VH-VL binders against q95uq1. Designs and how they scored, part 43

Target 1, 197 residues: q95uq1
Amino acid sequence: MSDNHEEESNVPAYVPGKHVSVDQLKQQDAEDEALKRYKESLLGTGVHAPKDDPRKLVIKEMKIQIEGRPDTIYPLDTKELIKEMKTKPFVLKESCHYKITLTFNIQHDIVSGLKQTNTVYRKGIKVSTEKHMLGSFAPQALAHSVTNPRHGWEEAPSGMLARGSYTAKVVFTDDDNEEHLSVEYAFSIKSDWKSDD
Key: E = the ipSAE of ESMFold2; O = the ipSAE of OpenDDE; V2 = 0.75 times the mean of E and O plus 0.25 times the DockQ between their complexes.

## First folded at step 17 (VH-VL; framework fv_sonavibart)

Design B7 (at its last look DockQ between E and O 0.61; V2 from the best seeds 0.00; counts 0 for: pae E 4.3 > 2)
Fold by OpenDDE, look of step 17:
Structure B7 (fold): chain C 197 residues (1-197), chain A 124 residues (1-124), chain B 103 residues (1-103)
Amino acid sequence: as target 1 above (197 residues)
Amino acid sequence: QVQLQQSGPGLVKPSQTLSLTCAISGDSVSSDSAAWNWIRQSPSRGLEWLGRTYSEYKWYDDYEESVESRITINPDTSKNQFSLQLNSVTPEDTAVYYCARETYDFLSGYFDYWGQGTMVTVSS
Amino acid sequence: DIQMTQSPSSLSASVGDRVTITCRASQSIDSYLHWYQQKPGKAPKLLIYAASSLQSGVPSRFSGSGSGTDFTLTISSLQPEDFATYYCQQSYTFGQGTKVEIK
């Protein structure tokens, strides 16, 4: 009778660090030159924050990548474009391989512990919820890009149960559960790229 | 204009099956932009959603958990109607029953057309 | 399970009064809130969908506002035909209702 001691993998409970502003971070550990250099490398010298835009996270683009198919790109530079995206569903063939890339800018301050929650609906009922920890992002000159999955492809559901029209909402939250962005989009799962079925 | 017309008995004995029908005009039971729902109302429980049926590439049903084991909602495409069956009724199932069309504002369903309601009393 | 709580449960008002009804969700969800009017012996009637959108044929004296967990239905000037019970709805959960009675 082998006592399989299941080693409780003590995954250290992620204690969300206190939100520290970029300015506070710059002031902290001023005596540690290595840490200072590290912080400078992360924070860059020029926080280009538009004075007229208080947003910390500004989405620029959502890109749907499907293996063997052309990319679908949604520009999201304006509120109108964000609204328009809801009316332009993309198509996933069942069992296709796809990934979604979000491009965004961080402004004013570091967004710590950015989490993406993607909820999919079918006729107003939740079908699935996926949560992705994206990490911490600092303001920088170049837009950030996050692809889900990080590696490889996601496989679209297959079968008669999967086919249909879906709506989804992606929400970006930080360690303090502050919502920075929500985006709604639509898609359909079909048996064929050309079929309405 | 969409109209929902309910029919069925208003008196059911305990342990029997409650059966109601909702006839649709001005829309199709197989509409891809709608779902067809049953909702009941009582003084004790208020407005209570029971379930729905809808068509995509196939038919789907969703039911409220408390009645899921007893409820069936069936579409009839030939008659453009849908029905409610609630088995093993008790006096707690006494209520006004409504059929309703569910439509959507992207993520959210709301009920824009209702049947006239049917008072169903469960009594021996 | 989500609970919807309306306030008040009942109120008395006069014709011409401004009436405000509140609806609070037990938690914030990604579903919009909707408002219905019900008169005795009748089915509920949709008034407002998606928190603030007026249903076709509904008078402009009705308005909805709110976000998150707190929502409000407002009747700017109560009319005789507005004496009824009002319900909020989110997802498949309804509020307990607010009865608007004649003072």
Scores: ipSAE 0.620, ipTM 0.819, lowest interface PAE 0.8, mean pLDDT 90
Fold by ESMFold2, look of step 17:
Structure B7 (fold): chain C 197 residues (1-197), chain A 124 residues (1-124), chain B 103 residues (1-103)
Amino acid sequence: as target 1 above (197 residues)
Amino acid sequence: QVQLQQSGPGLVKPSQTLSLTCAISGDSVSSDSAAWNWIRQSPSRGLEWLGRTYSEYKWYDDYEESVESRITINPDTSKNQFSLQLNSVTPEDTAVYYCARETYDFLSGYFDYWGQGTMVTVSS
Amino acid sequence: DIQMTQSPSSLSASVGDRVTITCRASQSIDSYLHWYQQKPGKAPKLLIYAASSLQSGVPSRFSGSGSGTDFTLTISSLQPEDFATYYCQQSYTFGQGTKVEIK
């Protein structure tokens, strides 16, 4: 069974143990109609994955919510949009309160122990690494959403040392250490909105 | 066109300080899109990065761990230069020393302009 | 803490040959690998950055490829001025070099 390092909320149902393919699970329980119905409810009915798309995790959107301001939304539906995200930096005013919501689909198999690792750089030097345990996710038609932080707000750093331009990389891995997604992005911390500090 | 011109003595006695200067033309030492590096080369160690200095909203420096206690890299904005000081040198510090401009492709830097090199010999 | 290994350490080739030099990283570095040429008595010269981007003024016979852990510098038709030592670089670490000599 996969261990979860953080308590999960607003996360789809977790199926314990090593990952099991959706087809394998259905075959094992085909003889018991009631048990089959229950297990399909847990795994969702959206197992209609594109046959030629091998990705288990397909990101759809990254949304930055800033307290008291309009949301910034990045559609990430295509490989081009994912690779081009770094050319569209967002701005955080120092000390602002924000949170980030990621929207994604899971296809083919259950992804166990999904972990988000976010590394932030300044001039090629790592300045922080944050890890969030997201949990396990099954394929379904409706996209999954995760919000960091789960409760309340994150606060942007402040002061002369914090202001500047940052680059970052967020990577999604599972319990088997398989990388499912990597997104490079950029942002700036400024003293005021629409400033070029 | 960016050019880096090195100057400084090529002979240094053991236990003394090695001191080199790199003059910049075609760019500013205070450019927020570049970093200014010292790299040395010897038969025993090959190409070895020593450290860098750069400006963003203040001056930063980063040094290779093995020399961190002995090295200083200083910018001089009025002369558009940067310097290397390496204290307490030994014969193991004998090498060709290069200054280099670092520029970036998002998460990674590369050295697109180099000084001509200064052969520094540490001996009595 | 990524180690870079160049192969071969040296090679002999004739003018007109296609030359291939490899650099292998101990862990994935995406496309963040750079190539340099160094002639005796001269500073290294940047050839290729970010695995495959040709630096301005570098002849088109030079090309780079690869991603992840395995990277290749190719000289499609070796010229007399290409006899030199070639280095890969990632972060602040250089490979040990590959010397290209006249056969």
Scores: ipSAE 0.190, ipTM 0.660, lowest interface PAE 4.3, mean pLDDT 83
ESMFold2 (binder alone), look of step 17: mean pLDDT 91; pTM 0.939

## First folded at step 18 (VH-VL; framework fv_sonavibart)

Design C1 (at its last look DockQ between E and O 0.43; V2 from the best seeds 0.63)
Fold by OpenDDE, look of step 18:
Structure C1 (fold): chain C 197 residues (1-197), chain A 124 residues (1-124), chain B 103 residues (1-103)
Amino acid sequence: as target 1 above (197 residues)
Amino acid sequence: QVQLQQSGPGLVKPSQTLSLTCAISGDSVSSDSAAWNWIRQSPSRGLEWLGRTYSEYQWYDDYEESVESRITINPDTSKNQFSLQLNSVTPEDTAVYYCARETYDFLSGYFDYWGQGTMVTVSS
Amino acid sequence: DIQMTQSPSSLSASVGDRVTITCRASESIDNYLHWYQQKPGKAPKLLIYAASSLQSGVPSRFSGSGSGTDFTLTISSLQPEDFATYYCQQSYTFGQGTKVEIK
């Protein structure tokens, strides 16, 4: 009778924080000048979200970092640039170490419980789905940056079966399951860094 | 223009092997931008995907789970064709069988060219 | 597995009519839905790919729309050659079909 100790991976249950609007936060802090100054320092006096842009999350950049290689940077501030990214796949050498950094602005309100779902496809078939809890983000003067993995590097798959072309979609959702952003990108896993031109 | 031409018997006995061939013109079975599929249609089950074969750095096959143990899809590069073998057939395998080219809109695969179809009846 | 449900299963219409067919997915499919036309004794023919992209050679009276779980195929003015069965498809799953018959 082998006691299979299912190690309960104590992933701390993300308790969705109460949706406190920026306005509610401003009201609660009316009596604490120190907290007001701290909030003003975080929110900056000048983060005027464009009135004509209702988006709460605006992606600015996707950066692919590969150990020992130059960074690949995709500007993503326009719809045209997002479309262009789809036509410019990045290359991962098998067994390389890589990480992806997303840079984005938050506008108008706090985005609570932001979750990133990354789905990878090979010839239209889903091959993997990864979910990352990113946390809550407030509007601020400086863009937010999220790197996956948070620490260290991800290792690219290896072997003959891993080599090939992939497409992927990353989706950002909040605690209310509202989709704030979706980005599609492409990549290839190769045996070497030489693009088969 | 891409054309798919099917061939094979329309009558198979129970427990035997269903065998069909799809000849490709206007494209290559080794195309890295396509996959080559078999789909069947019956009144009881509608349109049912069975499997595909495709080439990238090597050959790959994907099969529908319900037929996976019985199905083989093989490319023939020398003839620019691919085949279907379905073993141990039963009357439930009676259908019109289609070969189809699968192409992609980024994440999505769709079937833009089809064979003419082959009615296969499984009967004693 | 994602299920695709078409509605109606059949409809009767006249030449010149506007026809609308709906396809509902059991879960969100991110607009990667395709539409096919099939005539009796023929293979399915691709009409629309990626929810709204018209396949080359398909008449402009055909259009597709939708997102998430709900998708629609529209024929703006039904022609005699449009009497057929229509299917939606996502990945390797097909809808059960909608038969458009002459009234």
Scores: ipSAE 0.793, ipTM 0.893, lowest interface PAE 0.6, mean pLDDT 90
Fold by ESMFold2, look of step 18:
Structure C1 (fold): chain C 197 residues (1-197), chain A 124 residues (1-124), chain B 103 residues (1-103)
Amino acid sequence: as target 1 above (197 residues)
Amino acid sequence: QVQLQQSGPGLVKPSQTLSLTCAISGDSVSSDSAAWNWIRQSPSRGLEWLGRTYSEYQWYDDYEESVESRITINPDTSKNQFSLQLNSVTPEDTAVYYCARETYDFLSGYFDYWGQGTMVTVSS
Amino acid sequence: DIQMTQSPSSLSASVGDRVTITCRASESIDNYLHWYQQKPGKAPKLLIYAASSLQSGVPSRFSGSGSGTDFTLTISSLQPEDFATYYCQQSYTFGQGTKVEIK
């Protein structure tokens, strides 16, 4: 379902027929401009977006949080960093509890019905595909963050068949099936942490 | 240079077991950078992947779903080879059988070295 | 499951011709598409991996291009040894083949 947004109107209604001075009308125009700037700061509109970057979704960071361990943080704010991510696999100990937070900006236009599709491979064979509906996001100056799972922790699989090296691709599409971003990454499942270097 | 040499009979009777062997030189069957595959080819189905075996933390096997109940692929590290056994064959299993080494471009595997092929006919 | 469809299924050409063969995937596969050459009685031989990367030892007259769903194998100047059947592959699925015959 699309997120609901409340219509905002902080602008006082104009009252026609009142004998209003020029100075009062200028004050109303100034207040209208202030309200416009306030609304734009909340929405992060495309009016403020960089003209030479056509992307609507700009990834900033992926963070892997593991219960009882330091976070693993991937800065992704350049094309080079996104491409490099696949060369820096992270490690999950079998049965560990983890969650993943993505941080991104939206620019130019609203992205409606953003979906992430995560496909995991083992030596070229697809082993899982999961979709998560993230919602609709407006342009704004502050970055958006989404965490999966939204509450609690995910548990990594265990057993000798689960151990191994995995490659993956996460793709972000909207309700129009426009692809905004894809990131290739890698991880391994191991029996203990001392093997993660 | 990696080379794959196939051996095994080319004629098998219906209901019996098809058994082929692929010997590897220039690489190890236990290499963790490769997987060892069987692929067959017939006029009606074209090239058809059957399955693979590979070593990482243990030996893994993956089989094509339509043959999964009948197929076994076994490595033999002492002889540096791997085998195909396909049980309960029918004339529909008549094909040229190839072994192949699989290597990877991140998300996708491709077959860079192939055996010479073995024509297997299933006939009474 | 992703199907691979090749065009044309066969073609006739002369030595020196420029030959193009296409492969279409039923859904996007990025650049994870590979090309093989097969001569009668022989195993397939890898030509191109990852859409455009030329395998070691393959002549430079072979090239590949494309991404997403549409891919092309090009032979810039056909040689007598290039008369063969060509296959595309993604994952564990092969196209049906394109036979290149002498005119």
Scores: ipSAE 0.633, ipTM 0.845, lowest interface PAE 1.3, mean pLDDT 85
ESMFold2 (binder alone), look of step 18: mean pLDDT 91; pTM 0.943
ESMFold2, look of step 19: ipSAE 0.611; ipTM 0.835
ESMFold2 (binder alone), look of step 19: mean pLDDT 92; pTM 0.944
OpenDDE, look of step 19: ipSAE 0.793; ipTM 0.893

Design C2 (at its last look DockQ between E and O 0.02; V2 from the best seeds 0.00; counts 0 for: pae E 13.2 > 2, placed apart)
Fold by OpenDDE, look of step 18:
Structure C2 (fold): chain C 197 residues (1-197), chain A 124 residues (1-124), chain B 103 residues (1-103)
Amino acid sequence: as target 1 above (197 residues)
Amino acid sequence: QVQLQQSGPGLVKPSQTLSLTCAISGDSVSSDSAAWNWIRQSPSRGLEWLGRTYSEYQWYDDYEESVESRITINPDTSKNQFSLQLNSVTPEDTAVYYCARETYDFLSGYFDYWGQGTMVTVSS
Amino acid sequence: DIQMTQSPSSLSASVGDRVTITCRASQSIDNYLHWYQQKPGKAPKLLIYAASSLQSGVPSRFSGSGSGTDFTLTISSLQPEDFATYYCQQSYTFGQGTKVEIK
């Protein structure tokens, strides 16, 4: 009778923080000048969200960092640039170390419990799905940056079976399962850095 | 223009192997931008994807789970064709079988060229 | 597994009519839906890919729309050659078909 100790992976249950609106936060802080100053310092006096842009999350950039290689940067502030990104796959050499950094602004309100779901496809078939809890983000003067993994590097798959072309979609959702952003991108896993032109 | 031409017997006995061939013209079975599929159609089951073969540095095959243990899809680069083998057939395998080219709109695969179809009847 | 449900299963229409066919996915499919036309004794023919992109050589009277779980194929003015069965598809799953018959 082998006691299969299912190691309960104590992934701390993400307790969704109470949706406190920026307005509610402003009201609660009316009595604490120190907290007001702290909030003003975080929110900056000038983060005027464009009135004509109802989006709460606006992506600015996707950066692919590969150990020992130059960074690949995709500007993503326009729909046209997002489309262009799809046509410019980045290359991962097998067994390379890489990480992806997303830079984005938060507008109008706090986005609570932001979750990133990354789905990778090979010839239209899903090959992997990764979910990352990013946390809660408030509007601020400086863009937010999220790097996956948070620490260290991801290792690219290796071997003949891993080599090939991939497409992917990353989706950002909040605690209410509202989709704030989706980005599609492409990449290839190769044996070397030389593009087979 | 891409054309797919099917060939093979339309009658197979129970427990035997269904064998079909799809000849490709206007494209290569080794195309890195395509996959080569078999799809069947019956009144009871509708359109049912069976599997595909494609080349990307090496050959890959993907099969529908319900037929995976019985199905083989093989490319023939020398003849620019691919084949279907379905082993241990039963009357439930009676259908019109189609070969099709799969192409992609980024994340999405769709079938832009089809063979003419082959009616295969499994009967004693 | 994603299920695709078409509605109606069949409809009767006249030449010149506007015809609308709906396809519903059991979950969101991010607009990666495709439409096919099939005539009796023939293979399916691609009409629309990626929800709204018209396949080359397909008449402009065909259009596709939708997002998430709900998609629509529209024939703006039905022609005699449009009497057929239409199928939606996502990945390797097909709808059950909608037969468009002459009234």
Scores: ipSAE 0.783, ipTM 0.889, lowest interface PAE 0.6, mean pLDDT 90
Fold by ESMFold2, look of step 18:
Structure C2 (fold): chain C 197 residues (1-197), chain A 124 residues (1-124), chain B 103 residues (1-103)
Amino acid sequence: as target 1 above (197 residues)
Amino acid sequence: QVQLQQSGPGLVKPSQTLSLTCAISGDSVSSDSAAWNWIRQSPSRGLEWLGRTYSEYQWYDDYEESVESRITINPDTSKNQFSLQLNSVTPEDTAVYYCARETYDFLSGYFDYWGQGTMVTVSS
Amino acid sequence: DIQMTQSPSSLSASVGDRVTITCRASQSIDNYLHWYQQKPGKAPKLLIYAASSLQSGVPSRFSGSGSGTDFTLTISSLQPEDFATYYCQQSYTFGQGTKVEIK
């Protein structure tokens, strides 16, 4: 443990004409610098979020990791990229093991109780809905990253009826049910990495 | 209880357009848990799926390949109906036409409610 | 595309008989097969979904079995109201039907 001196002094209110010792000024100046560094650590590196961007959650990337295969990475840092994601499906081999990592920034305010609702459609009909609690996230300069599943792998469905094209919609909401982001994406399930069925 | 009630003419001349309507009660044509189908039946082909329409984000349709150049299925949210239009009909299109609601048990869709059927004859 | 073949195309039976109808898929479809009954002049009626699940309101004398490629519909004791044509269905494909007639 670091040594700690117990000689705290209150920061005096400014009083015009009051004499202040040199030692008192040095102590007050040191405390001001320590407080400044503490405030900067709570707010990241002191970098302000863009004031003209009202979004509290800004998606940056979606990464699909498949066991034994190279990652598939979708940059999502523009509205054009987000809107076009559903036209660039990724492929899962039936029964493969995969996981999805989302990277995002939080700006302006804390987002409490962020949850992800992922709805999967086959031929336009809802076939499953999964909800995942992600937690609470404070604004900071560095991006946050969450991986689903948190541990291990998800397994893609298998069988002839499972093969084919899917669309999906992932929605991010908080404890107040405020929607922060909605992303549509697409994928296909195939019998082999290089085959069409 | 869900009910599908069909309407439309039973006689259509060759080269004209077959037009049928299916009215829905007890459910919504815009439900995101169902799709709305047309299926026909003839002695030579048996039961033959023609296509479907469904609502998710926006309206979508899927059509059977052999008729896709001639078929249109339209929802009408305000009347809670959906329609079939089949252009340029020939006597080969003579059949009983059914509308049907499709639902899923996970990955497997099935037709749990059917209209009463409309016999459509294509002839002069 | 998966082809569905029903057997037999027709059969003759008496009230009280046990009736068995088979549907074969050209490839495995797990348990994603459904059965319908159709009486003359009426629309098909769902009997069984997902190979063996009985639809609400369907008498317990109807049962379904099978998985993979071979599926069976059984009527344990045929009743007068069961004389009809029966169809299997997978995805958007129907079998050609099996007509059950009075012997």
Scores: ipSAE 0.000, ipTM 0.485, lowest interface PAE 13.2, mean pLDDT 80
ESMFold2 (binder alone), look of step 18: mean pLDDT 91; pTM 0.944

Design C3 (at its last look DockQ between E and O 0.10; V2 from the best seeds 0.00; counts 0 for: pae E 13.0 > 2, placed apart)
Fold by ESMFold2, look of step 18:
Structure C3 (fold): chain C 197 residues (1-197), chain A 124 residues (1-124), chain B 103 residues (1-103)
Amino acid sequence: as target 1 above (197 residues)
Amino acid sequence: QVQLQQSGPGLVKPSQTLSLTCAISGDSVSSDSAAWNWIRQSPSRGLEWLGRTYSEYTWYDDYEESVESRITINPDTSKNQFSLQLNSVTPEDTAVYYCARETYDFLHGYFDYWGQGTMVTVSS
Amino acid sequence: DIQMTQSPSSLSASVGDRVTITCRASQSIDNYLHWYQQKPGKAPKLLIYAASSLQSGVPSRFSGSGSGTDFTLTISSLQPEDFATYYCQQSYTFGQGTKVEIK
């Protein structure tokens, strides 16, 4: 198992002088934007999720960082972008050092025991599966991020059979094995950046 | 049935270029289910893989490290064949040369069809 | 690189004998090992792929077994056409061969 990359939200230290409910405090000062920020810090992150979006986990982006090169960023904030990601592969040079960061929001309810499963395929054959226990996440205004590896860099495989095109699927499930998100993506391992671009 | 037919000269002088051709019938050199290889065999080295070419989205070549600087393998889709060029040959390159089709069932490939072989002698 | 060592280098056998040839890898290669037969003056011919899968058209007297580092090719009842040299292969590396000769 790995630890969560981000800490849980903190409860504000300030306590009102008179006993007033949390909702009453929000309503009382709703007209002042600056005061709304202060109230959110006192009452915790009061994230309001859309009523019409039942998803508890909403992916925002996938970022591939490669040591010594510009980042590759996939915005994933629509269902269309998520479904299209497999058709837009990224390239890794063999033996390069890289890391992958997923950014997501949690809405509606806490998600307990979130698990990330990443499965990599080559021509339909499973070549690796990695599982990471991420922990529990509460709704909050700021997005959560998870980075693999948590420390340092991952090294891309090398050699003639390692070179080629890959597909992969990352799946987020909870303690009850309920699937909250599935993203299919693609990448290639090549001998050099210039020969393939 | 897939058949591989080799052609090319059997005698090459030192420092010259060895050039062989493998003609394919029953399959396409551009098939994305196969790779096209050159393998040689000599008493001193046994069976030795030299390199391959294959098509997957685009054309790729992979070469054995010891010959990387001297070898070129090219497909020719119009003639449905692929070639071997090995530059700067020495007597140590004397061998029977085979072309072979590689199939991918698992993470590693295997060679299910072979050419008839071409004996190449490198001598002055 | 992974080294492949075959044993024996040669053996003598009679028609009808059970013949066993081994191939050893310098480290684990799961079941990614293949077997070939080669007769004099001819190209190698695939017999077994993925350690135990019989290639189409190969007689059922040929079988393969093993996983990890130790692999075996077995000919259950040797026939006159089986006198040949046999090679194992992993990735792009071949064993040195085992010659099966008439006793």
Scores: ipSAE 0.005, ipTM 0.462, lowest interface PAE 13.0, mean pLDDT 80
Fold by OpenDDE, look of step 18:
Structure C3 (fold): chain C 197 residues (1-197), chain A 124 residues (1-124), chain B 103 residues (1-103)
Amino acid sequence: as target 1 above (197 residues)
Amino acid sequence: QVQLQQSGPGLVKPSQTLSLTCAISGDSVSSDSAAWNWIRQSPSRGLEWLGRTYSEYTWYDDYEESVESRITINPDTSKNQFSLQLNSVTPEDTAVYYCARETYDFLHGYFDYWGQGTMVTVSS
Amino acid sequence: DIQMTQSPSSLSASVGDRVTITCRASQSIDNYLHWYQQKPGKAPKLLIYAASSLQSGVPSRFSGSGSGTDFTLTISSLQPEDFATYYCQQSYTFGQGTKVEIK
């Protein structure tokens, strides 16, 4: 009788908060000057979202941080830069410690219950899928930054079978399952940091 | 230009092993940008992927679940070819068998070059 | 398991006709759908990869479109050599095929 201890992954049940629009928040706080100031401080007076950009989430960069190594930064402001990223895979040495930081702006409205889904492929076959609940984000003057893992480091897979080239897609969805962003990237797992020329 | 040339018997008895070979020209079986596949086609089952082999730092094989226990796909680097072995065949394995090169549009693979096909009949 | 459903299973058309074939996936496939042409006694030939990219050497009368679960192959003006069976594919799953026959 093998007690399969289903480790209940204590992923805190994200209770989707009621989608309160920025406008609704402004109306509710009309009587509280302190709350208005707080909202104005959060919603910096100057973050005019471009009228010609309907996107609610605009990615700015992806940063790969590897312990003991220089950071790899991918600017992602344009479609062209996103395409360029696909052609410039980053390298993970087996058993290295790494984390990924995404920097993005929120425009026009609050994005509620933002979820990141990262799917990794090897030669067209899915090898892993990770989901991260990021939370709710409002428009603000400063870009938002999300790091995975939130605490500590991820360890790169090791062994002969782990080594190779990978492709991945990260998708950002909200609590309504609206897709706000998708980014494709590539990486390799190697035994050392030297590019096999 | 990449070419795939198939060879092997077209008649196999039940419970025996189906064996086919695919010779590659214009590419390498050890290519890091390709995978080498076997696909079969029958009127009853349509086009059915069976499995693949490919090289990175080592050799990898992926097989379709329904044939996984019976199938082996082996590369031969010395001859620049790969083979299909399907054990314990039944009449349900009767089909046209194709070898194909799998290439990639970043995330997903597609088959850009195919062998000529080999009709294999499983019959007593 | 992902299922690919093509429609129609067969159609009759004349030379010069516009032909449209649809492929529906049981799940969203992020536009990584591919199309093949197969003639009797021949292997499938790649026509379109990644939903809309024409394979080298394929005539421009062939086009692909779609997203999510619904995809379309279009032949703008059917030629005599286009009478064949067409297949959609995602990952390792193929559609059942659409036979384009002469009217």
Scores: ipSAE 0.792, ipTM 0.888, lowest interface PAE 0.6, mean pLDDT 90
ESMFold2 (binder alone), look of step 18: mean pLDDT 91; pTM 0.942

